# Designs tried in a protein design chat: VH-VL binders against DNA polymerase theta (polq-1). Part 19

Target 1, 171 residues: DNA polymerase theta (polq-1), of Caenorhabditis elegans (a0flq6r38to208)
Amino acid sequence: EARQFEDQHLIFSAPTSAGKSIVAELLSWKVASTGRKVLFVLPYISVAREKLHQIQRCWRRDDISVCGFIGPQASNPNEWLGAVCTIEKAASLTNRALSEDWFEEIGMIVVDEMHMVFDSSRGAHIEHMLSKVLLWNQSALEKVRIIGMSATIPELYRIGKWLDGAKVFEA
Key: E = the ipSAE of ESMFold2; O = the ipSAE of OpenDDE; V2 = 0.75 times the mean of E and O plus 0.25 times the DockQ between their complexes.

## First folded at step 10 (VH-VL; framework fv_imvotamab_arm2)

Design s7 (from r5 with heavy chain L106M; at its last fold request DockQ between E and O 0.82; V2 from the best seeds 0.80)
Fold by OpenDDE, fold request of step 11:
Structure s7 (fold): chain C 171 residues (1-171), chain A 120 residues (1-120), chain B 112 residues (1-112)
Amino acid sequence: as target 1 above (171 residues)
Amino acid sequence: EVQLVQSGAEVKKPGESLKISCKGSGYSFTSYWIGWVRQMPGKGLEWMGYIYPGDSETRYSPSFQGQVTISADKSITTAYLQWSSLKASDTAMYYCARGTWLHYGMFDYWGQGTLVTVSS
Amino acid sequence: DIVMTQTPLSSPVTLGQPASISCRSSQSLVHSDGHTYLSWLQQRPGQPPRLLIYKISNRFSGVPDRFSGSGAGTDFTLKISRVEAEDVGVYYCMQATQFPYTFGGGTKVEIK
């Protein structure tokens, strides 16, 4: 049961971003510390930039390299363990991981504002990207864990079901 | 590629039992639900019910509740529709379709259909 | 149950001409989450149904842009800007706002 919990996808919902972000960052750090890659997916460039600096500062102490994929970026997958991405860049990065055969190196994907999957065109990109992850996990020895951060909405349980029975935490 | 492949056509007699299948592939089977739709000869579409293989949540349309059983085996990514005792009125084409929790009504992928003929 | 009524029953159309199908619901299809779960499906002869439009106006992937959906509340319309031979078949509206999901009676599009 404990192992199943460790591999279970998680959705955090809170009125403020502070608490859910801390938990996500701690979990992400643990994954990165094992040598697996972590993707942070942000909906806006400004938020992505801020997150990039934050994660870089935090993980610098452990010599964990974090790269930003906010604009045109060319990066070797071997150069980073943490990636902070816009939605579009995250989609591109995951596609590259599949095509270049390093998807197994990804340990976690953290998606901010996941509730956008219901309304926005960009939400469709998130859905498409995560659907690939879910499919990958069906046959993978080491699964990619998805962490979603969301606003508090009544429909959050639907995201949980979509994410293969993700555990939903509402603050 | 996402695909739903259904079992072959069935010819049965009244009173016989039947179980038809719908196998999903190309997607996370436990992340989506499978619905069943009946189409009687020359008639429109009727929603029968759905199952979410992730937790086996099953829901039936009132007209079909108690008349059929919907189940799934996630280990082989297959959903089932079964009758304990067929009637002549069960003669129809049966389709399975993939649905999502994110967008209700978005039946984006369909099986090819299973023709069930029940005659004495 | 929500009753879906489609008109017309049959729509003979000349190739290259537009077609319009109406769908009315017995009650509002606005879900509590704020979305309207009205879909349009196409069923070609001898084939399974195919999704065209979901949530009133969103085209599913691979659906030609000649198909468009519109409407609100209880009145919905599917339009085909220029009918092609491959568009022959029966079209269904479907509501998924309330379970059980229900289909319209279908509209048969034929070529004159």
Scores: ipSAE 0.907, ipTM 0.943, lowest interface PAE 0.5, mean pLDDT 95
Fold by ESMFold2, fold request of step 11:
Structure s7 (fold): chain C 171 residues (1-171), chain A 120 residues (1-120), chain B 112 residues (1-112)
Amino acid sequence: as target 1 above (171 residues)
Amino acid sequence: EVQLVQSGAEVKKPGESLKISCKGSGYSFTSYWIGWVRQMPGKGLEWMGYIYPGDSETRYSPSFQGQVTISADKSITTAYLQWSSLKASDTAMYYCARGTWLHYGMFDYWGQGTLVTVSS
Amino acid sequence: DIVMTQTPLSSPVTLGQPASISCRSSQSLVHSDGHTYLSWLQQRPGQPPRLLIYKISNRFSGVPDRFSGSGAGTDFTLKISRVEAEDVGVYYCMQATQFPYTFGGGTKVEIK
């Protein structure tokens, strides 16, 4: 059997959000527990704020710091392991991680509504951000794992191909 | 910065073999298609074929099937176009271009071209 | 193979005036996913092709807003609202709905 690459990218799709969210949250918790950063990327400010509060509550028990990069003015704490971001803020944050030389601290990026990558406007931000991750992983010692949560669409396999053969789980 | 850099111009005789290259940089080479386009002197553009380096899936336009070989070496992020026996009618400019799974027909970056001249 | 037919073959245009290029396909370019993969490319003299528009009407990054694409099914149009000197070159439509991908014959735009 071919040995599975430990940072194989994953895409979950289901008609409802509940099942796929739990798996993504457990995987991200494991990464954060090892001391590596996790970014959660959400398409809208309101859902990002809800997710921020949810993750903060869940991870408080383990003293895992979570902050938000949402809206016009983002918090910028130096020591966090979880970041909940809108699409544009996540793109900015990953660019900053590259320019400030801490991209290797990122262990995982979780993208909600991954199918928005097909959108020619906001989807370009997701595409550009994840393209940098894919490039980083070509030579990096510490790789970044991409987890996508998506609507069920016929085109989903194309995202899997693009994300270096990501495993696609459909309900 | 995404770049596709092609090998230099070639002057060949009929019957000779040739392999030209297209080196991609600044992006994940295995995540995108590379397509080859021929432009004969004073003519339009023709797709020759495509390779997806992620799994080496290769597709040839019917008129080029069996006429050329398209391949890639992931370790040096390079795609190749190869003839086993050149003809004078192979005289043309050859371009490589990057394509995406996300938007078919979005060939966003192009190589500078390789001029191949085949004459006796 | 889907045949792409462009008209006109040559379009001399007065600087600052509009230009319109037509492209017709031999069959519908609507893909099974509901998208229409019709692109427009520009090739300036001595340069490689350059992407202008994809999926009928989406301008690629850095393409001026004087370029617009429209159409549906088998009939497509590229418009340049105000032709500038740097717009001289050959314009190609291309379909990527069905393999093999195919180009139109090209339309040369010149300043008269």
Scores: ipSAE 0.674, ipTM 0.861, lowest interface PAE 1.2, mean pLDDT 89
ESMFold2, look of step 10: ipSAE 0.588; ipTM 0.838
ESMFold2 (binder alone), look of step 10: mean pLDDT 92; pTM 0.936
OpenDDE, look of step 10: ipSAE 0.884; ipTM 0.933
ESMFold2, fold request of step 11: ipSAE 0.641, 0.655; ipTM 0.857, 0.863
ESMFold2 (binder alone), fold request of step 11: mean pLDDT 92, 92, 91; pTM 0.935, 0.935, 0.935
OpenDDE, fold request of step 11: ipSAE 0.902, 0.905; ipTM 0.943, 0.947

Design s8 (from r5 with heavy chain T100R; at its last look DockQ between E and O 0.74; V2 from the best seeds 0.00; counts 0 for: pae E 4.0 > 2)
Fold by OpenDDE, look of step 10:
Structure s8 (fold): chain C 171 residues (1-171), chain A 120 residues (1-120), chain B 112 residues (1-112)
Amino acid sequence: as target 1 above (171 residues)
Amino acid sequence: EVQLVQSGAEVKKPGESLKISCKGSGYSFTSYWIGWVRQMPGKGLEWMGYIYPGDSETRYSPSFQGQVTISADKSITTAYLQWSSLKASDTAMYYCARGRWLHYGLFDYWGQGTLVTVSS
Amino acid sequence: DIVMTQTPLSSPVTLGQPASISCRSSQSLVHSDGHTYLSWLQQRPGQPPRLLIYKISNRFSGVPDRFSGSGAGTDFTLKISRVEAEDVGVYYCMQATQFPYTFGGGTKVEIK
């Protein structure tokens, strides 16, 4: 029961980004500290770059390696626990994890602007990527936890239900 | 690969009960709808209802409310359509389909269909 | 219930020629969320339905670009730019803006 709660997906919805981002980063840090990989998925290159530098600074004190998979960037070292990705790169990375048999190393995926899942090409990519995670989780001993950050929208509950009954926090 | 595999053809008599199945594979079964569609011989498509295996939320089309039961067993990733008492008018092809929860009407994968024949 | 009306009932077409199917709804298919949940399905002989178009004009994965959807409100159209032999079958429009979801009566595309 306790483990089930710990594996529950979370959705944070708030007008301001500061509060929900801090919570997501703290939870991610805890996962990374155990040696499991964390993916941060950002919708824009500019935001991804900013997040990359932020996470690198924050996690450096704990010797946690953070890499960026942003846009046209070349290959990065394989030794990392944190990955900051654009949506497309995140999809590619998760596919590689499946094909190369290291998906079990992933502990958490944090998706920003998750409300985009309803209407955009990018949203379709997010949906497809996370659907693979959900499939993986059905048979995995250690599940990948999903954290979604979203704007306040009327249909937020649909995302929660889709993510296997994720807990939704609205501020 | 996403697949929906339905149970085999059925030949029944009026008054008999029947339960047909639709097994999903290759995707997170609890994260998508399973809908049932009827197609009478030589006729068009009719929505019967759907179930969300994640929490077993079920909704029926008014025409089929009380006429059939839709259920699911997520442990074996299987959805069901059943009749307590078949009628000759139930003779039809029945399809199951996977629906994306985030997009109404986006039924992207379909079973091969189950033919049900009811005759005395 | 929303009634979906398709025309024509039958569309005999010469190979390589275009085909056009119309679908009209009894009321607007614009959902309160701002989207229009109108889909087109293809059913080849002896096969289950196949999704072609969703939300009026979006082609589903693997659907050839010769298929296109258009329309708004209550009037929608499916076009096949160059009909191929494999396109023979019955085509259905479907609305999912309001439950119960409803299909058009179908349009049979045949080769002359």
Scores: ipSAE 0.751, ipTM 0.900, lowest interface PAE 0.7, mean pLDDT 94
Fold by ESMFold2, look of step 10:
Structure s8 (fold): chain C 171 residues (1-171), chain A 120 residues (1-120), chain B 112 residues (1-112)
Amino acid sequence: as target 1 above (171 residues)
Amino acid sequence: EVQLVQSGAEVKKPGESLKISCKGSGYSFTSYWIGWVRQMPGKGLEWMGYIYPGDSETRYSPSFQGQVTISADKSITTAYLQWSSLKASDTAMYYCARGRWLHYGLFDYWGQGTLVTVSS
Amino acid sequence: DIVMTQTPLSSPVTLGQPASISCRSSQSLVHSDGHTYLSWLQQRPGQPPRLLIYKISNRFSGVPDRFSGSGAGTDFTLKISRVEAEDVGVYYCMQATQFPYTFGGGTKVEIK
């Protein structure tokens, strides 16, 4: 049983996001403290701004830079370890990471409202982005860990299977 | 780009063994089902069985249980369909198809088919 | 096993005219999650099957809007609003609500 849990993708499910946020924050901080990038993916600009401020405040005490990808502005990848993104900007940022050859620097992607992968209008962005991560992980030495936070829905086990047997924690 | 590439056509005699392949590329092989479909000459489609390469879970349609073996090698992203002893009635076209966990019944990519001919 | 019955067996049609294909299941295709996993596939001559419609009425990516699906419970229909030469082939319904997944017997669409 080596370090299988540390590399395993995780999905946290609860009626509200309170308890599952704390675990995701601790895991993401651990990744960032090793010098690898963490992307936080959120569905709405207002929620993403709130999260950006919260992560910036928490990680400032360890001098870890966090950048927002919510509007047309973007920064050089050497300027940050944390990125807080809307769904569409996260998809664009991961495409950029592949084309500019820094995808290997990404250690973790944290997806809020993971159940939106089933959404008919916006779910495709999440699915395509994470499918590229899964493909990358097949041959990469430095893998990307996916952490999902989701509403409690019966379809969560299907997401778990799709994400290479991600562990689904239900409240 | 997602592709499923099957091994080439086979001409065999009754009683011989055979293993045909379906190689997936352009996606995470361990994240999807691979199903096998038989189409006898001039007939419709029949599901034979399915494998989830992520944990090697296999499921056979009842009429094919014990008649074939479905397997996968995730290190080379390849699924297999195997007979230990072919019959003339196994003459058919065989397709593999990729099934999605997120959308049941969504077999979105299909292999080109492998024609198996079993005759004396 | 859920038996899927298609009618007609053959549907010769004049180019540009509509075609309608029926599929009936031996039991309800409503899954415990509330969805109905009924798909339609097209197989052109000499080609592998191709997904057209999933979950009764959703067109798969790249499928022309002349294809539409409808139905509920045990009774389902695929319609082609105006048949084109490239639509010649055999059409199958398929259920994925319950293992083992099963196909209908197929409906051949031909140009007269």
Scores: ipSAE 0.318, ipTM 0.748, lowest interface PAE 4.0, mean pLDDT 88
ESMFold2 (binder alone), look of step 10: mean pLDDT 92; pTM 0.939

## First folded at step 11 (VH-VL; framework fv_imvotamab_arm2)

Design u1 (from s1 with heavy chain L106M; at its last look DockQ between E and O 0.76; V2 from the best seeds 0.68)
Fold by OpenDDE, look of step 11:
Structure u1 (fold): chain C 171 residues (1-171), chain A 120 residues (1-120), chain B 112 residues (1-112)
Amino acid sequence: as target 1 above (171 residues)
Amino acid sequence: EVQLVQSGAEVKKPGESLKISCKGSGYSFTSYWIHWVRQMPGKGLEWMGYIYPGDSETRYSPSFQGQVTISADKSITTAYLQWSSLKASDTAMYYCARGTWLHYGMFDYWGQGTLVTVSS
Amino acid sequence: DIVMTQTPLSSPVTLGQPASISCRSSQSLVHSDGHTYLSWLQQRPGQPPRLLIYKISNRFSGVPDRFSGSGAGTDFTLKISRVEAEDVGVYYCMQATQFPYTFGGGTKVEIK
């Protein structure tokens, strides 16, 4: 039961990002501390860069490597536990993880600012990417936990339902 | 690759029972809705209802409520449409379609259809 | 139930020429969440329906750019800028704003 709770997907919906971000970061840090990879998915380059610096600062004390996959940037080190990605890069990275057979190394995917993309064509990319994760989880011994963060959106319960009965927190 | 594969054509008599199937593959079966759509010969499309295999939530069109039963077996990633007693008027092509959470009415993948013929 | 009315019933078109299909709903298709859940489907002869457009104007993956959707409220239009032979079939609008979901009667696009 405890393990089931730890593997449950989470959705945080609040007008302000401060509270939900802290929770997500703490949960992510815990996962990274176990040696599993964490992906942070952001909708825009500017936000992704800010997040990258934030996570790098926070995890530096624990010597946890955090890399950015943001836009058309050069080669990133192969050794990382935290990856901050744009949506497109996250999709690419997850595809690589599947094709290169290291998807099991991923412990958590945090999708931030979900409300910014659901109404656009980019929403489909997130849906597609996370769908692959859900499919993976059906046969995986160690599941990938998904955390979604968003401003208040209508019918958030549908997203929760889709994410295999994710627990929804609304502020 | 996402696929919905439906069971083969059926020829039945009035009064007989029938259960047709729609098997999903290439995606998390429990995370998407399966909708059933009827198309009578030479006619348009009619939404019958849906099931969410994750929790078996089911909803019917009023026109089909009590007329058919929609179910699913998530262990074999299969959805079902069944009749307890067929009528000649049930003669039609039946399609299953996948519905996503992202947008209502986004039936992004369809089965090939199951032709049901009911005649005396 | 929301009634979806399509016009015309049949649209004979010369290859390379544009086609336009209208869909009118008996009431507004604006959902309480602010979105309009109007979709367009294509059904080629002997094939299952295929999603073309969702939420009025969003082209589904793999759909050629010659297909476009527009409209608001109760009036919607599907346009094919240059009809190709493979475009022959019946086109349906569908509303998913309110249960039960309902389809238009269909518009048959054929080549003259």
Scores: ipSAE 0.722, ipTM 0.903, lowest interface PAE 0.7, mean pLDDT 93
Fold by ESMFold2, look of step 11:
Structure u1 (fold): chain C 171 residues (1-171), chain A 120 residues (1-120), chain B 112 residues (1-112)
Amino acid sequence: as target 1 above (171 residues)
Amino acid sequence: EVQLVQSGAEVKKPGESLKISCKGSGYSFTSYWIHWVRQMPGKGLEWMGYIYPGDSETRYSPSFQGQVTISADKSITTAYLQWSSLKASDTAMYYCARGTWLHYGMFDYWGQGTLVTVSS
Amino acid sequence: DIVMTQTPLSSPVTLGQPASISCRSSQSLVHSDGHTYLSWLQQRPGQPPRLLIYKISNRFSGVPDRFSGSGAGTDFTLKISRVEAEDVGVYYCMQATQFPYTFGGGTKVEIK
């Protein structure tokens, strides 16, 4: 059914530095257009800064506020609909959303380099953050959709199983 | 907090049926495996099998295939281990443990155990 | 089935001194994904098992740094650098590289 498709988590396997999945960007724009927050999670500061500028330019046309959680500064949770975050900042931001009682405002989390969930030092932040989303979704009326971008690796289907049967698309 | 709470101790006779339970809370029940582990009195640990509640996929140790049934009810976040006909050799402590697709063998949370005693 | 052999069977140790537990598998524990799924569990008296170490050497959250794991292939070691009273119990190695998952026979650690 159509409700089932919109709730289904997605993983895109894309071996590309030059091209990003426009599908993930369009899906995230649609969520933001409904007034729900979108978090973009990236592993490296330089990549996150580039993404921040890209999304800000694209979404400015529709007057959709986008901010960065990349450095030490903080933003007001109600002043943005898009947030571009490094992994650790995204984990911190989602914890803050739970403690400050605005987690329900999050409509989508887009995780770049999702295969880093297997990383021994940084993967736990991704795993713990997404585990909270999965728990939230068990009882929430307003669910959070997870969109992943990943390298092509055999372990992707294990991540798909873990993410409540996420659909894995290979480019 | 994540918890696995098992059903209480059982005293049974050979030939009787039994179904013991493991209720998970504080996490997405459909996203993690539930494993069953037997510990016979004074002995070590034995892996019996698992269920992945997300799609009901089960796997059994060959030693337990056909001897027990592993199942789950997602609506009450509960996994089960059951026997159709108990034997005295089934006397043991039975644990459930949570596992993950991400890190095999990372049994991070365990139930308190269910002691099953089968004697005539 | 992969047979896991632990030694010693019993390890009485003096408080504050190190302990070392060996685990040997009948086959290599390197999984097709390149990881080695060798875990160490602790079972204190009257308690369920708890995870200490996964994937040879990764300490699980909340496990003191006096516990360390090492090894490769078929030969693995759990070390306790300074045994404390709370470390009394039975320690198990476990492989999850292939089905069925199998445990070592256990090593009882007790204070002399």
Scores: ipSAE 0.574, ipTM 0.840, lowest interface PAE 1.9, mean pLDDT 89
ESMFold2 (binder alone), look of step 11: mean pLDDT 94; pTM 0.956

Design u2 (from r5 with heavy chain T100S; at its last look DockQ between E and O 0.87; V2 from the best seeds 0.79)
Fold by ESMFold2, look of step 11:
Structure u2 (fold): chain C 171 residues (1-171), chain A 120 residues (1-120), chain B 112 residues (1-112)
Amino acid sequence: as target 1 above (171 residues)
Amino acid sequence: EVQLVQSGAEVKKPGESLKISCKGSGYSFTSYWIGWVRQMPGKGLEWMGYIYPGDSETRYSPSFQGQVTISADKSITTAYLQWSSLKASDTAMYYCARGSWLHYGLFDYWGQGTLVTVSS
Amino acid sequence: DIVMTQTPLSSPVTLGQPASISCRSSQSLVHSDGHTYLSWLQQRPGQPPRLLIYKISNRFSGVPDRFSGSGAGTDFTLKISRVEAEDVGVYYCMQATQFPYTFGGGTKVEIK
């Protein structure tokens, strides 16, 4: 079975982050514009909060709602198309999406610092979450696209193999 | 839940062919290696070879190169170990195991084993 | 091929007492990526192998905390802090740093 280019998972790497983030932001905006959910997964609360505000500012012009699943929260609205999450919150949110039967609504998961999957502790949450996406995609009509942003390291091809032949772009 | 289910025990005569199977379920079959391990009666474990079903890349441990064929059919999430002509020395338990690209040496799920007996 | 040597070959242990299994490789198991791909497997009588530890010291999911792994370079140890009846079986170290992957010869853990 031939995979269409638009469904292929992507990994962007560069010594600096500026160029790779623009492509990921355009791709994620396109998914949200079609009415499907985008999850942004970041490793630290401080960077996640900065990203949340950045995306909220950019997407407000198109009336695309963006919520945070970061540190302790009392409640968040369920009417969102963008979610900015820490690693642990993203894992919890995707588990909830499966158990509450709305995983189909997810169109894309964008993982920052994707090379952290090699970390046996925190990386396990990313690995388990994305493994569920890969299993979902085996039979789903509406597939989830994975976009990774990573430091440049020689081992990235292994993530590409694991993610069903994801394309690795290096600056 | 991840499962590897192997085909049933086989009793064969020398010279016969055989193909045993390992069906994976509960995970993305094309995202992991499948390796084959032999355990001769009362002996330890030895790797025979591996296949990555995502692109059919195969590797054989040197002592098994040319002795067996490893293949996979990703449409039915099944890996195979095959002999064209069995020998009595092929009598053993054969296991399949799933291997990680992210953590080499992480063979986290194992099949139940297939006992192959080759006797005249 | 990297030779993996385990000691002891047999380890009779009184229930509730510790057990320690040694594994030595014929060359360094540090991979070019900086990681050391040394795993420990358990094979209970009549059962397939089961992963306990990977990358020296990482316990696989569902493995009790009485199992711990340590070591570096060429010398590695699996410890069972308090042996229970269910721990009877053969334990194997395995390297996956270089192809072909290789097992140690095994260490049988028995009660008594």
Scores: ipSAE 0.702, ipTM 0.866, lowest interface PAE 1.0, mean pLDDT 90
Fold by OpenDDE, look of step 12:
Structure u2 (fold): chain C 171 residues (1-171), chain A 120 residues (1-120), chain B 112 residues (1-112)
Amino acid sequence: as target 1 above (171 residues)
Amino acid sequence: EVQLVQSGAEVKKPGESLKISCKGSGYSFTSYWIGWVRQMPGKGLEWMGYIYPGDSETRYSPSFQGQVTISADKSITTAYLQWSSLKASDTAMYYCARGSWLHYGLFDYWGQGTLVTVSS
Amino acid sequence: DIVMTQTPLSSPVTLGQPASISCRSSQSLVHSDGHTYLSWLQQRPGQPPRLLIYKISNRFSGVPDRFSGSGAGTDFTLKISRVEAEDVGVYYCMQATQFPYTFGGGTKVEIK
């Protein structure tokens, strides 16, 4: 029962980003602390860079390696538990995880601006990426937990339905 | 690859029961709902209802409420449409289709259809 | 229930010429979430329906760009810029703004 709760997908919606971001970061830290990989997915390069620096600072004391997949990058560390990605890079990274057979190492994917799935091209990419995760989870022993952070919008429960019965928190 | 595969054609008599199936594959079966659509010979499409296998939420079109039963077995990623007592007027092609919670009306994948013929 | 009315019932078209199909709803298809859930489907002879357009104007993956959708509120249009032989079939509009979902009566596109 405890395991089931820990594997449940979550959607957070709040007027401000501070509260939901803190919760997502804490949950992510817990996952990373177990040795599983965490992906942070951001819609824009600017916010991705900011998130990268933030997570690096927060996880430094625990010696948890955090790398960025933001735009063109020459090289990234081979060993990382936290990855901050743009949407496109996240899609690429998950594809690599599937093809290179390390998808099981991923413990959590945190997606910012999840509400974009309803009406944007970027949302389509997010949907496509997460659809693969959902499919993976159908047969995986250890599931990838998805956390979505969203603006306050109508019918957030639909995202919950799509994410296999995710718990939706609206502030 | 996402696929919906339906059971084979059925030839039945009035009064007989029938259960046809739609098996989904290549996607998270519990993340999308399955809808059933009827098409009588030479006629248009009619929405019958849908089921969300994730929690078995089921909704019927008023015209089909009480006339059919929609169910799903997520363990084998299969949805069902069944009649307790067929009528000749049930003769039609029946399609299942995958539906999205994110975009209503996005029926992106369809089964090949199941032809049901009911005659004396 | 929302009634969907398509015109024309039949559309004979010369190869390479454009085709236009209209769909009118009995009430606004603008959902409370701000989106309009109007879709267009194609059904070729002997085949299941195929999604062409969703939410008025979004072309589904793999759908040729000769297909386009437009409209707002209660009036919608599907256009085929250059009809090809493979486009023969019946086209349906469908609203998914309100349950139960309802289809138009269909428009048969055929080659002259």
Scores: ipSAE 0.878, ipTM 0.930, lowest interface PAE 0.5, mean pLDDT 94
ESMFold2 (binder alone), look of step 11: mean pLDDT 92; pTM 0.937
OpenDDE, look of step 11: ipSAE 0.857; ipTM 0.924
ESMFold2, look of step 12: ipSAE 0.655; ipTM 0.858
ESMFold2 (binder alone), look of step 12: mean pLDDT 92; pTM 0.937

